# VH-VL binders against Protein mesh: the designs that were tried, part 34

Target 1, 209 residues: Protein mesh, of Bombyx mori (Silk moth) (h9jiq1r811to1019)
Amino acid sequence: GVAGIFGDPHIVTFDDLQYTFNGKGEYVLVRVDHSQLKLDVQGRFEQVPRNIHGAVNATHLTSVVAASNNSQTIEVRLRPQHAQWRYRLDVFANGKRVYFDRTALRVQYFPGVTVYQPMYVLNQSEIVVMFSSGAGLEVVENRGFMTARVYLPWTFMNQTRGLFGNWSLDVNDDFTRPDGTLASVDLNNFQSAHRDFAQHWQLTDREQR
Short names: E, the ipSAE of ESMFold2; O, the ipSAE of OpenDDE; V2, 0.75 times the mean of E and O plus 0.25 times the DockQ between their complexes.

## First folded at step 17 (VH-VL; framework fv_tafolecimab)

Design r6 (from q8 with light chain W91Y; at its last look DockQ between E and O 0.89; V2 from the best seeds 0.00; counts 0 for: pae E 2.4 > 2)
Fold by OpenDDE, look of step 17:
Formats: sequence, C-alpha cells, structure tokens
Structure r6 (fold): chain C 209 residues (1-209), chain A 122 residues (1-122), chain B 106 residues (1-106)
Amino acid sequence: as target 1 above (209 residues)
Amino acid sequence: QLQLQESGPGLVKPSETLSLTCTVSGGSISSGDYYWSWIRQPPGKGLEWIGEIYYSGYTYYNPSLKSRVTISVDTSKNQFSLKLSSVTAADTAVYYCARDSTYDNYYYFDYWGQGTLVTVSS
Amino acid sequence: EIVLTQSPATLSLSPGERATLSCRASQSVDSYLNWYQQKPGQAPRLLIYGASNRATGIPARFSGSGSGTDFTLTISSLEPEDFAVYYCQQYDNWPTFGGGTKVEIK
C-alpha cells in the first residue's frame, strides 16, 4: 500500500482517500505499534513562506522522520532555499547528517535501514529509505515543496494508524483517532479534517523525534 | 600520485573573461568519488571557493560569483576549466584548482594545484 | 553564507611552544569543519577534517576539537616548519574559509 502527502498540502491515505490537511506542527503520518512490527513516520509542517501577495494561509511539509523496529532514525529535511548548495534535502541518520551526492555515498547502510539517492539525481532532491521491515519512505523536493510517500508491504495491513489512515481497503475507517475512535469528518471542509481528526495526531514536544 | 596543474593567461584586461584550465594527472576526473573545485586567494587575503563540477557536468557555484562563473569538464582530456566573465581588479588572485574528496561522510580538499596568479590590469 | 572567524589573527610563538587557534562559525556547522596549513608560495594543505580527524601524513602534534560553532586547532609543540598560516573551512553549506591565523616566530 502507498500513502502520501503532496503539495500544499493534500493527503492520500493507504486506502486512497484524499483530504486536505492544513495543520502546523508535527504529526504522526503513519504508526504501527505491535510486538513484532513497529513503524513510526512523522511529518513536520510549517507555514508556507510569504509571497509577493503577502502571507499565505497554508502549511507545507518540511521534515519527515521515520523509524521501524530497531532501525536507526532517519530524518529528511527540506533545506532552506537560501542555503541550498549541493543538497535540496538534508538527511540525518540518528541525528548525524549524511550525504549521498557521490558514487560511494549514493547508497548507505545503517542498522535496520538502507538510504539512497536515486542514480538519476545528484542534488539530493530525492531520497529513498528502505527499512528491514519492508516499509519504504520516498521523499522528493520539487520546486520548493516536499513530498513524502510511504510504501508498505501487505504485512502492515490493518495495523497502520495516523494521518495516512488505517490500511484496510475500507476508507470508512481511515479517520481513526489515537484512542481508537472514529472521527466524523466532512471531506468538503478541511477545517473538519483538522479539528475532528488530524489534530489528535499532533505530537507533543515529548513525543517528537 | 595525483597532480593538479592550473594553466592560462596570467594577465586579463578589465571586463574581459578570465579563462583557466586545470589538468589532472595521476588519476581520472571520470570518477564519481570526487568533485573538482576552483578556489582563489587575493594577494595577502584569505581563500574563496568559486565553484565546483562533477564528472557528469553538474556544477555548483558560489552565489556571489554565480552570474559570472562557468565551470566545465572535459573528461577526454582529464581537464576542467574556469571562466569568469566581466573581471575587475577585485578578481586579481591566485587561482587554485582542487579535488574535493570524501571519507566517512566528511568532505575536504585533499589535492591542490600549485596555483596560478591572474592579474586583472589594463 | 556561513562566516568563519579565526582568532587570533597573528600568533607569535617560539619553537616548542603550544599553539591554540580558534575558529568560530556564524552558525552551527556540526563537525563539518576542516583545517588547512598554508606556507608562503604554496597551496593549502589539509591538516584536519571533520573537526578532529587528522589527515594522512599529518604529525600527531596537530589536533582538532570542537563542534557546532566553536573549533580549535592545537599544535602541541611547534616545530620550525609549522610556522605558517592556518585556515579553517566549513562545508555544511557551500565551502567558506576563515580569515586565517598566522603563526609566526616570536
């Protein structure tokens, strides 16, 4: 199954449910917490920079942090435009910045996870994270926006929670809150999605990776 | 033993284009392990990174010089070149070519040319 | 850009003395800082990479320390050939160099 967050910003759940998300802060994109299978993917959303027309009342994805089972924590962060050099994205493995812009560094192995930059990219605008659990994360920077996709094998079905929903082939259970309750969301009202569902997946300072 | 050698005119007139070539010997530019940089040093002053090129042709430039700088690579000749347009007296410097290497996710300039002085004067 | 400030500008010492050179970054560069030695008429030579790793062939009397914004190059006992200009350089962003510290004979 595949779920993702795109643009400014739209979420596509594992069950292909689409809704608009406008929250600011850090949120659980997908979480699996079982004895033999763990996955935690978090996203940071910041306000979209001002444009020529002034302030923009929208957020965008600026960071993704992921870990699975006993893997190292991988963070992919959108690099500020003024600071972009070789890299559009910063990558951190257990808090240490790592680079992928050379042949020998294009693929790097960490405990429980492999991280690589696709061969057709050199400016670190696309990063792929493959966990030993089978979970995959793809992060892409394009024209200043970060996109993230999470790829899961069938073993994760019916176990996922978070903004990407419960992967169950039933969209009706996608808006499951952390407490297990099902939120009633008006898909035509993006405030409803945030108020009734997404805010419940917002991370506190203690929970942030 | 890897060696880098700068070559080109030592005198350039204002508003003209400074052109230098770095010839690499004892190793191949056609390696994905290295970037190839130009760095300059005005007389009695510090060092300034100009830009770099990957063997595939990817370039990155110092933002302060980007509009005037062009770096190119010729893998067949094992050379890479620098062009700096619209030069002024401020561009007078010793110009170095250098190899940007990496080890354990650390980057550094490990091999340098001897440098070539380029004077901008009418 | 990231500005590196080196201090002191000039360090006058005698052979055998300990030299301590400082490099301060305008913002954190983690450990992505290198040190170079430059003698008159020569290109810079890599001494330390990644804040604290000695480059190949560099004598043990050279050591680097620090992280974030504050870095130090130490020469435990100056040899006559160590009198030169030393530069720090960061690569957290596009490469920038410090202004240099000249180690001269007292």
Scores: ipSAE 0.748, ipTM 0.884, lowest interface PAE 1.0, mean pLDDT 95
Fold by ESMFold2, look of step 17:
Structure r6 (fold): chain C 209 residues (1-209), chain A 122 residues (1-122), chain B 106 residues (1-106)
Amino acid sequence: as target 1 above (209 residues)
Amino acid sequence: QLQLQESGPGLVKPSETLSLTCTVSGGSISSGDYYWSWIRQPPGKGLEWIGEIYYSGYTYYNPSLKSRVTISVDTSKNQFSLKLSSVTAADTAVYYCARDSTYDNYYYFDYWGQGTLVTVSS
Amino acid sequence: EIVLTQSPATLSLSPGERATLSCRASQSVDSYLNWYQQKPGQAPRLLIYGASNRATGIPARFSGSGSGTDFTLTISSLEPEDFAVYYCQQYDNWPTFGGGTKVEIK
């Protein structure tokens, strides 16, 4: 299965439910906590920069952090447009910045995880993270916006929680809060997705990975 | 024993184009592990990075110079070159070519040419 | 653009003295800062990479420290060959160099 977050925060769950929200801060995108299978993927959302017409009332994804089965933690962070020298994205492995801008560096191996830049990319605008658990993360920068996709093998089915839903094959329970209660979300009101559902998946500083 | 050597005219008239070539010997410019840079230093002053090229032809330039700079690579000759258009007296400097190298995710200029003085005068 | 400000501009010392050179960045560059030595008529020579790592062949009297915005190059006991100009250079973004610190004989 696949779930993702695109552009301004359009989310597609593992059950193909689509919604937007306009939250700021750090959120759980997907979490699995099973005795033999762990996954934690978190996203940071920031206010969209001002445009020619003034302030924009929206947020966008600026960082994704992921780990699985005691792997090293991988963070992929969007570089500000004025700082996009040779790199559109920054990548950190257990907090150490790593680069993929040369042939010898395009594929790098860390405990529990492999990270690479696809061969057609020269400016770190796309990074692929492959965990030994079978979980995968693809992060792409395009025109100043970060998109992310999480790919899971069927061993994760019915075990996910967070903004990407629970992969039950039923969209009706994807708005499940951390305490197990089901949120009623008005899909025509992105404030409802934040207020009634997403804020409950928001992290404090002590909960961030 | 890698060596870099700048070559080109030492005197250029105002408004014309400064052209330099860096010849690499004792190693290959076709390696995907290095970037190749031009760096200049006005007499008695500090260093200014002009720009870089990857062996595939990908370039990035100092934004303050970008409108006037072209860097190119000729892998068959093991050379890369600099063209700086519309020069003025402010472009008088020693011009260096340098290799941008990496070790353990650290980046630095490890090999430099000896430098060549280019004077812009009427 | 990341601006590197070196101080002092000139450091007048005698052989055997300790030299302390400062480099301050206009924004954090983490540890992505190098130090170079340049003598008249010569190209710069890499001394320190990644804030604190000595390049191959650099004597132990040279050391670097710092992270973020504040960096220091220390020469523990100056030798005659150490009287030169020293430049810091960052690579967190496109490369920029500090204005240099000239270490000269008193």
Scores: ipSAE 0.516, ipTM 0.792, lowest interface PAE 2.4, mean pLDDT 89
ESMFold2 (binder alone), look of step 17: mean pLDDT 94; pTM 0.957

Design r7 (from q8 with light chain D92E; at its last look DockQ between E and O 0.87; V2 from the best seeds 0.00; counts 0 for: pae E 2.2 > 2)
Fold by ESMFold2, look of step 17:
Parts: structure tokens; sequence; C-alpha cells
Structure r7 (fold): chain C 209 residues (1-209), chain A 122 residues (1-122), chain B 106 residues (1-106)
């Protein structure tokens, strides 16, 4: 299964439920917490800068951090537009910045996780993270926007929680809060998705990676 | 041992194009392990990075110069080149080519050419 | 653009003395700061990379320290060949260099 964040931000769950929210801060995208299978993927959302039409009432993804089982923690962070040059995204492995800008560095191995950029990319605008658990993360920068996709094998089915839903094959229970209650979300109201569902997945300082 | 050597005209007229070539010996540009940079130094002044090229043709330029700079590579001759258009007296400098190298996620210029003075004067 | 400000502009010392050179960045560059030595008529020579690591062949009297915005190059006991201009250079964004500190004989 695949779930992702695109654009404005537009979220597609593992059950293909699509919704938009405009929350700020750090949120759980996917969490799995079982004795034999762990996954934690978190995203940071920031206010979209003003454009020629004035203030923009939206947020966008600026960072994704992930770990699975006993892997190193990988963070992929959007570089500010004024600091984009050779690198569009920064990549950190357990807090150490790492680079993929040369043929010999294209694929790098860390405990529990492999990180690479596709062969045709030299500016770190695409980063792929592959955990030994089978979980995968793809992060792409395009024209100053970050998109992210999480790929999970069937072993994660029915075990996920967070903004990407629970992968139950039923869209009607994807708005499940951390306490297990089901949110009533008006898909035509961006405030409803945040107020009734997404904000409950927002991280405190003690929960951030 | 690796050596870099700049070559090209030492005098360029205002509004013309400055053109330099860096020849690499004792190593290969096409290995894919390094980036190759041009850096300049006006007489009595500090250093300014102009831009870089990878063997595949990927380039990045100093934003203040980007509209006037072209860097190219010829792997068959083991050379890379700089063209700077519409020059003025402010472009008078010693021009260096340099190798961009990495160790343990740190980056630096470890090999430099001897430098060549280019004077922009009528 | 990340601006590197070096101080002092000139440091007048005698052989055997300790030299302390400062480099201040306009924003954090983490540890991505290098130091180069340049003698008249010569290309720069890498001394220190990553704030504190000596490049190959650089004598132990050269050391670097700092992180973030404030960095220091120290020459513990000046030798005659150490009288030169020293530049810092950051790699957090496209490379920029400081204005230099000239270490000259008193």
Amino acid sequence: as target 1 above (209 residues)
Amino acid sequence: QLQLQESGPGLVKPSETLSLTCTVSGGSISSGDYYWSWIRQPPGKGLEWIGEIYYSGYTYYNPSLKSRVTISVDTSKNQFSLKLSSVTAADTAVYYCARDSTYDNYYYFDYWGQGTLVTVSS
Amino acid sequence: EIVLTQSPATLSLSPGERATLSCRASQSVDSYLNWYQQKPGQAPRLLIYGASNRATGIPARFSGSGSGTDFTLTISSLEPEDFAVYYCQQWENWPTFGGGTKVEIK
C-alpha cells in the first residue's frame, strides 16, 4: 500500500481516502507499534508564504522523519528556497547530515535502513528511504514544494494509525483518533479535517523526533 | 600526482567574453568522484566562487554571476572551461580552477591550479 | 548569501607567538567551515576542513574550533613560513569566503 502528501496539502490514505487540511506543526503520518513491527513517520507543516495575490491560507509539508524497528532515524528536510543550490532537500541519518551528490554516494547503508537518490538526480530533489522492515518513504521536491509517499508491504495492513489512516480497506474508519474514537469529518470543510481529526495526531515536544 | 592548470588569454576587452580552460592531469574528471570549480580573486582582494561542474554536465553558479556564466566539461580532453560574458573592469582577477572533494560528509577545495591573471582593459 | 567576517584584518606577530584568527558567519553554518592559507603569488592551500579537522600534511600547530556562527583558527607557535593571509570558507550554501586575515611579521 501507498499513502501520500501532495500540494496544498492534499492527503491520500492507504485506503485511498482523499482530504485536505491546513494545520501547522508536527503530526503523525503513520505509526505502527506492535511487539514485532514498529514504524513512526512524522511530518512537519508550515504556513505557505505569501504570493502575488496576497496571504495564502494553507500549509505545506517541509520535513518528514521516519524510523522503523531498530533502524536509524532518517529525516528529509526541505531547504529554504534562498538556500537551495546544489541541494534541494537535506537528509539526516540520526541527526548527521549526509549527501548523495556523487556516483559513489548515490546509495548509502545505515543500520536498518538504506537511503538513495535515483540515478538521474544530482541535486537531492528526490530521496528514497527503504527500511529493513519493508517500509519505504519517497520524498520529492519540485519548485519549492515537498511531496512524500509511504509504501508499506501487506504485513502492515490493519496496523497503521495517523493521518494516513488505518489501511482497513474501508475509507469510513480512516479518521480514527489516537484514542480509537472515530471523527466525523466534513470533507468539504478544511477546518473540519483539522479540528475533528488531524489536530489529535499533532505531536507534543516530548513526542517529536 | 593530480595537477590542475588554467589557460587562456590574459587580456580581455570590456563587453567581450572571458574564456578559460582548466586542464586536469594525474586524475580523471570522468571518475564521478569530484566536482570542478572556478574561483576568482581580484588583485589585493578576497576569493569569490564562480561555479562548478560535474562530469555529467551538471552545473551550479554563484547567483550574482549566473546570468553571465557558462561552465562546460570535455571529458575526452580531461578539461573544463569557464566563459564569463559582458565583462567589465570589475572582472579583473586571478582565476583559479579547483577540485571539490569530500571526506566524512565535509566538503572542501583540496587541489587548486596555479591561477591565471585576466585583466579587463581597453 | 552567507557572509563571513574575519577579524582582525591584520595580525602583527613575531615567530614563536600564538596567533588567534576569528571568522564569524552571518547565519549558522553548522561545522561546514574551512580554513585556507594563501602566500603571495600562490593558490590557497587547505588547512582545516569541517571546522576542526586538519587537512593532509598540515602541521599540528594549526588547529580550528567553533560551530554555528563563531569560528577560530589557532596557530600555536608561529613559524617563519606561517606569515600569510588566511581565509575562512563555508559550505552550508554555495561557497563564500571571508575577507581574510593577514598574519605579518612584527
Scores: ipSAE 0.648, ipTM 0.845, lowest interface PAE 1.8, mean pLDDT 90
Fold by OpenDDE, look of step 17:
Structure r7 (fold): chain C 209 residues (1-209), chain A 122 residues (1-122), chain B 106 residues (1-106)
Amino acid sequence: as target 1 above (209 residues)
Amino acid sequence: QLQLQESGPGLVKPSETLSLTCTVSGGSISSGDYYWSWIRQPPGKGLEWIGEIYYSGYTYYNPSLKSRVTISVDTSKNQFSLKLSSVTAADTAVYYCARDSTYDNYYYFDYWGQGTLVTVSS
Amino acid sequence: EIVLTQSPATLSLSPGERATLSCRASQSVDSYLNWYQQKPGQAPRLLIYGASNRATGIPARFSGSGSGTDFTLTISSLEPEDFAVYYCQQWENWPTFGGGTKVEIK
């Protein structure tokens, strides 16, 4: 299954449910907490910078942090535009910055996870994270926006929670809150998605990776 | 032993284009583990990174010079070149070519040419 | 652009003395700071990479320390061949160099 977050921002759940998310802060994109299978993918959303017209009432994805089972924690961060030269994205493995812009560095192996930059990319605008659990994370920078996709094997079905929903082939259970309750969300009201569902997946300072 | 050697005219007239070539010996430019940079040093002053090129042709330039700089690579000759257009007296400097290497995710210039003085004068 | 400020501009010392050179960055460069030595008429030579790692062939009397915005190059006991100009260089963004510190004989 595949779920993703795009733009400013649009979320597609594992069950292909689409909704708009406009929260600021850090949120659980997908979480699996089983005895034999663990996955935690978090996203940071920041205010879209002001433009020539003034303030923009929107957020965008600026960072993704992921870990699975006993893997190292991988963070992919959008570099500020003024800091972009070789690299569009920063990558951190257990807090240490790592680069992928050379042949010997294009693919790097960490405990429980492989991280690589596709061969057709040199400026770290695209990073792929492959966990030993089978979970995959793809982060892409395009025109100043970060996109993230999470790829899961069938073993993760019916176990996922978070903004990407419960992968169950049933969209009706996608808005499951951390407490297991189902939120009633008006898909035509982006405020409903945030108020009734997404805010419950916001990470506290203690839970922040 | 890797060696870099700059070559080109030591005198360029204002408004013309400075053109230099760096010849690499003892190693291949076609290695994907390195970038190849141009760095200059005005007389009695510090160092300024001009730009770099990857063997595939990817280039990155100092934003302050980007509009005037072109770096190219010729893998068949094991060379890379610098062109700096519309030169002025401010472009008078010793120009170095250097190899950008990496170890343990740190980057540095480990090999340098001896440098070549380019004077901009009418 | 990340600006590196080196101090002092000139350091006058005698052989055998300890030299301490400072490099300050306008913003954090983590540990992506290098030190180079340049003698008259020569190209710079890499001394330290990653703030504290000696390059191959560099004597133990050279050491680097620091992180973030404040870095130090130390020469524990100056040898006659150590009198030169020293540059710090960062790689957090496109490469920039400090203004240099000239270590001259007193």
Scores: ipSAE 0.771, ipTM 0.890, lowest interface PAE 0.8, mean pLDDT 95
ESMFold2 (binder alone), look of step 17: mean pLDDT 93; pTM 0.950
ESMFold2, look of step 18: ipSAE 0.566; ipTM 0.813
ESMFold2 (binder alone), look of step 18: mean pLDDT 93; pTM 0.953
OpenDDE, look of step 18: ipSAE 0.738; ipTM 0.881

## First folded at step 18 (VH-VL; framework fv_tafolecimab)

Design t1 (from r7 with heavy chain N105S; at its last fold request DockQ between E and O 0.95; V2 from the best seeds 0.00; counts 0 for: pae E 2.2 > 2)
Fold by ESMFold2, look of step 19:
Structure t1 (fold): chain C 209 residues (1-209), chain A 122 residues (1-122), chain B 106 residues (1-106)
Amino acid sequence: as target 1 above (209 residues)
Amino acid sequence: QLQLQESGPGLVKPSETLSLTCTVSGGSISSGDYYWSWIRQPPGKGLEWIGEIYYSGYTYYNPSLKSRVTISVDTSKNQFSLKLSSVTAADTAVYYCARDSTYDSYYYFDYWGQGTLVTVSS
Amino acid sequence: EIVLTQSPATLSLSPGERATLSCRASQSVDSYLNWYQQKPGQAPRLLIYGASNRATGIPARFSGSGSGTDFTLTISSLEPEDFAVYYCQQWENWPTFGGGTKVEIK
């Protein structure tokens, strides 16, 4: 299964439910907390910069942080366009910045996780993170915007929680809050997705990676 | 031992194109282990990075010079080259080629050529 | 563009004295700051990379410190060959160099 975040932010859950929210801050995208299987993927959303017509009522993804089982924690962070000379995305392994800008550095192995860039342009515009648990994360930068996709094998089915839903094969329960209650989201109202569902998955300072 | 050597005309007329070549000996550009840079220094002044190239042809340029700069590589000759168009007196400088190396995710210029003075006259 | 401001522009000292050179960045460069030495008619020579790591063959009297925006190069006891110009250079973004500090004999 696949779930992802695009643009504005536009979310597609593991059950193929699509919605938009405009939250700011750090959110749980997908979390699995099973005795034999752990996964934590978090996203940071920031306000889209003001334009000549004033404040913009939208946020965009600027960072994804992920860890699975006993792996190192991998963060992929968007560089501002004015700072994207050789690198479009920054990658951190347990907080240490790492680079993929040469043939010998294109694939790198860390405890519990392999990180690589599939592009031979070497500008770090696409980063793939593969955990030994089978979970995968793909982060792509295009023209200053970050897109992220999480790929999970069947071993995660029915065990996911967060903004990417619970992978139950039923879209009707994808808006499940951390406490287990179902949110009633008006898909015609972008504030409803945030107010009624997404903000409940927002992290506090002590919960962030 | 690895050595870098700049070559090219020492005198260029205003509005023309400055062309330099860096020849690498004692090592290989095609190894893919390094980026290769041009850096210049006007007489009595500081250093300015011009740009870099990877052996595959992938380049990055200083934004202030980007519209006038072309860096190219010829792996068969173990050389990389600089072209700077539309030169003026402000482009008079010692031009260095340098190797961009990395260790433990830190980057630096560890080998430099001797430098060649290019004067833009009139 | 990340601007590096070096101070002082000139440092007049005698052999055996301690030299302290400053480099300030216009925005954080983390630890991606290098120091080079340049003598007249010569190419720059790498001294310190990553703020504090001595390059191969550099004597122990050279040390670097700092992170973020404020960096220092220290020469614990000046030797005659250390009278030169010193440049800092950052790698957080495309490389830029400071204006240099000339260490000259008093």
Scores: ipSAE 0.634, ipTM 0.840, lowest interface PAE 1.8, mean pLDDT 89
Fold by OpenDDE, look of step 19:
Structure t1 (fold): chain C 209 residues (1-209), chain A 122 residues (1-122), chain B 106 residues (1-106)
Amino acid sequence: as target 1 above (209 residues)
Amino acid sequence: QLQLQESGPGLVKPSETLSLTCTVSGGSISSGDYYWSWIRQPPGKGLEWIGEIYYSGYTYYNPSLKSRVTISVDTSKNQFSLKLSSVTAADTAVYYCARDSTYDSYYYFDYWGQGTLVTVSS
Amino acid sequence: EIVLTQSPATLSLSPGERATLSCRASQSVDSYLNWYQQKPGQAPRLLIYGASNRATGIPARFSGSGSGTDFTLTISSLEPEDFAVYYCQQWENWPTFGGGTKVEIK
């Protein structure tokens, strides 16, 4: 299954449900907490910077943090515009910045996870994270915006929670809150998605990785 | 040990193209571990990074010079070159080639050429 | 462009004295700040990388500190060969250098 967040911002759940999200802060994109299988992918959303036309009333994804089972924590962060030249994205492994623009460093192995930059990219505008659990994360920078996709094998089905929904082939259960209740969301009202569902997946300071 | 050496004309006329070559010895430019940079220093002034090249041919340039700068690499000769077009007196400087290295996620210029003075004058 | 401002422009000291050089960045460069030494007629030589790491072969009297926007190069006890121009250089964006601090003999 594949879920993702695009643009400013549009979410596609594992069951292919689409909705708009405009919250600020850090949120659980996908969480699996099983005795034999664990996955935690979190996203940070910030206000879109001002442009030549003034203030922009929108948020965008600026960071993704992921860990699976006993793997190292991998963070992919959008570099600020003033710092974008050789690198579009920063990558952190257990809090230490790592680079992928040298031949020998294009693919790097960490405990429980492999991180690499595709061979057709040199400026770290695309990073792929592959966990030993089979879960995958793809982060892409395009025209100043960060996109994230999560790829899951079938072993994760019916176990996922978070903004990417419950992967169950049933869109009707995608808006499941952390407490297990089902939110009633008006797909035509982006405020409904945030108020009724997404804000419940917002991370507190103690819960942030 | 690694050595870098700049070569090229020391005098260029205004509006012409400055051309320099850096010859690397004691190591391969094709190692894939380094970028190769050009840096200049006007007489009595500070240092300005011009641009760099990877052995595969990927280049990055200082935005202030991008429109006039071309850096190329010749792995067979273990050399990389600089071309700066439409020069003026402001381009008079000592030009250095340098190796861009990395260690423990930090980047720095660890090896430099001795530099070559290029004077722009009619 | 990230601008690096070095101070003072000139530092007049005697051998054996402590030298403290400052480098301020126009915006945060984390720890991606290097220090170079340049003597007349020579190319710059790497002294410190990553704000606080001495390069190979650099004497212990040289030390670097700082993070974000404020950095310091310290020479604990000046030797005659230490009188030179020192540059800071950042790598958060495309490389830029400070204006330099000239350490001269009093």
Scores: ipSAE 0.789, ipTM 0.899, lowest interface PAE 0.8, mean pLDDT 95
ESMFold2, look of step 18: ipSAE 0.630; ipTM 0.836
ESMFold2 (binder alone), look of step 18: mean pLDDT 93; pTM 0.953
OpenDDE, look of step 18: ipSAE 0.707; ipTM 0.877
ESMFold2 (binder alone), look of step 19: mean pLDDT 93; pTM 0.949
ESMFold2, fold request of step 21: ipSAE 0.564, 0.508, 0.553; ipTM 0.826, 0.806, 0.813
ESMFold2 (binder alone), fold request of step 21: mean pLDDT 93, 94, 94; pTM 0.954, 0.955, 0.956
OpenDDE, fold request of step 21: ipSAE 0.781, 0.789, 0.781; ipTM 0.893, 0.896, 0.893

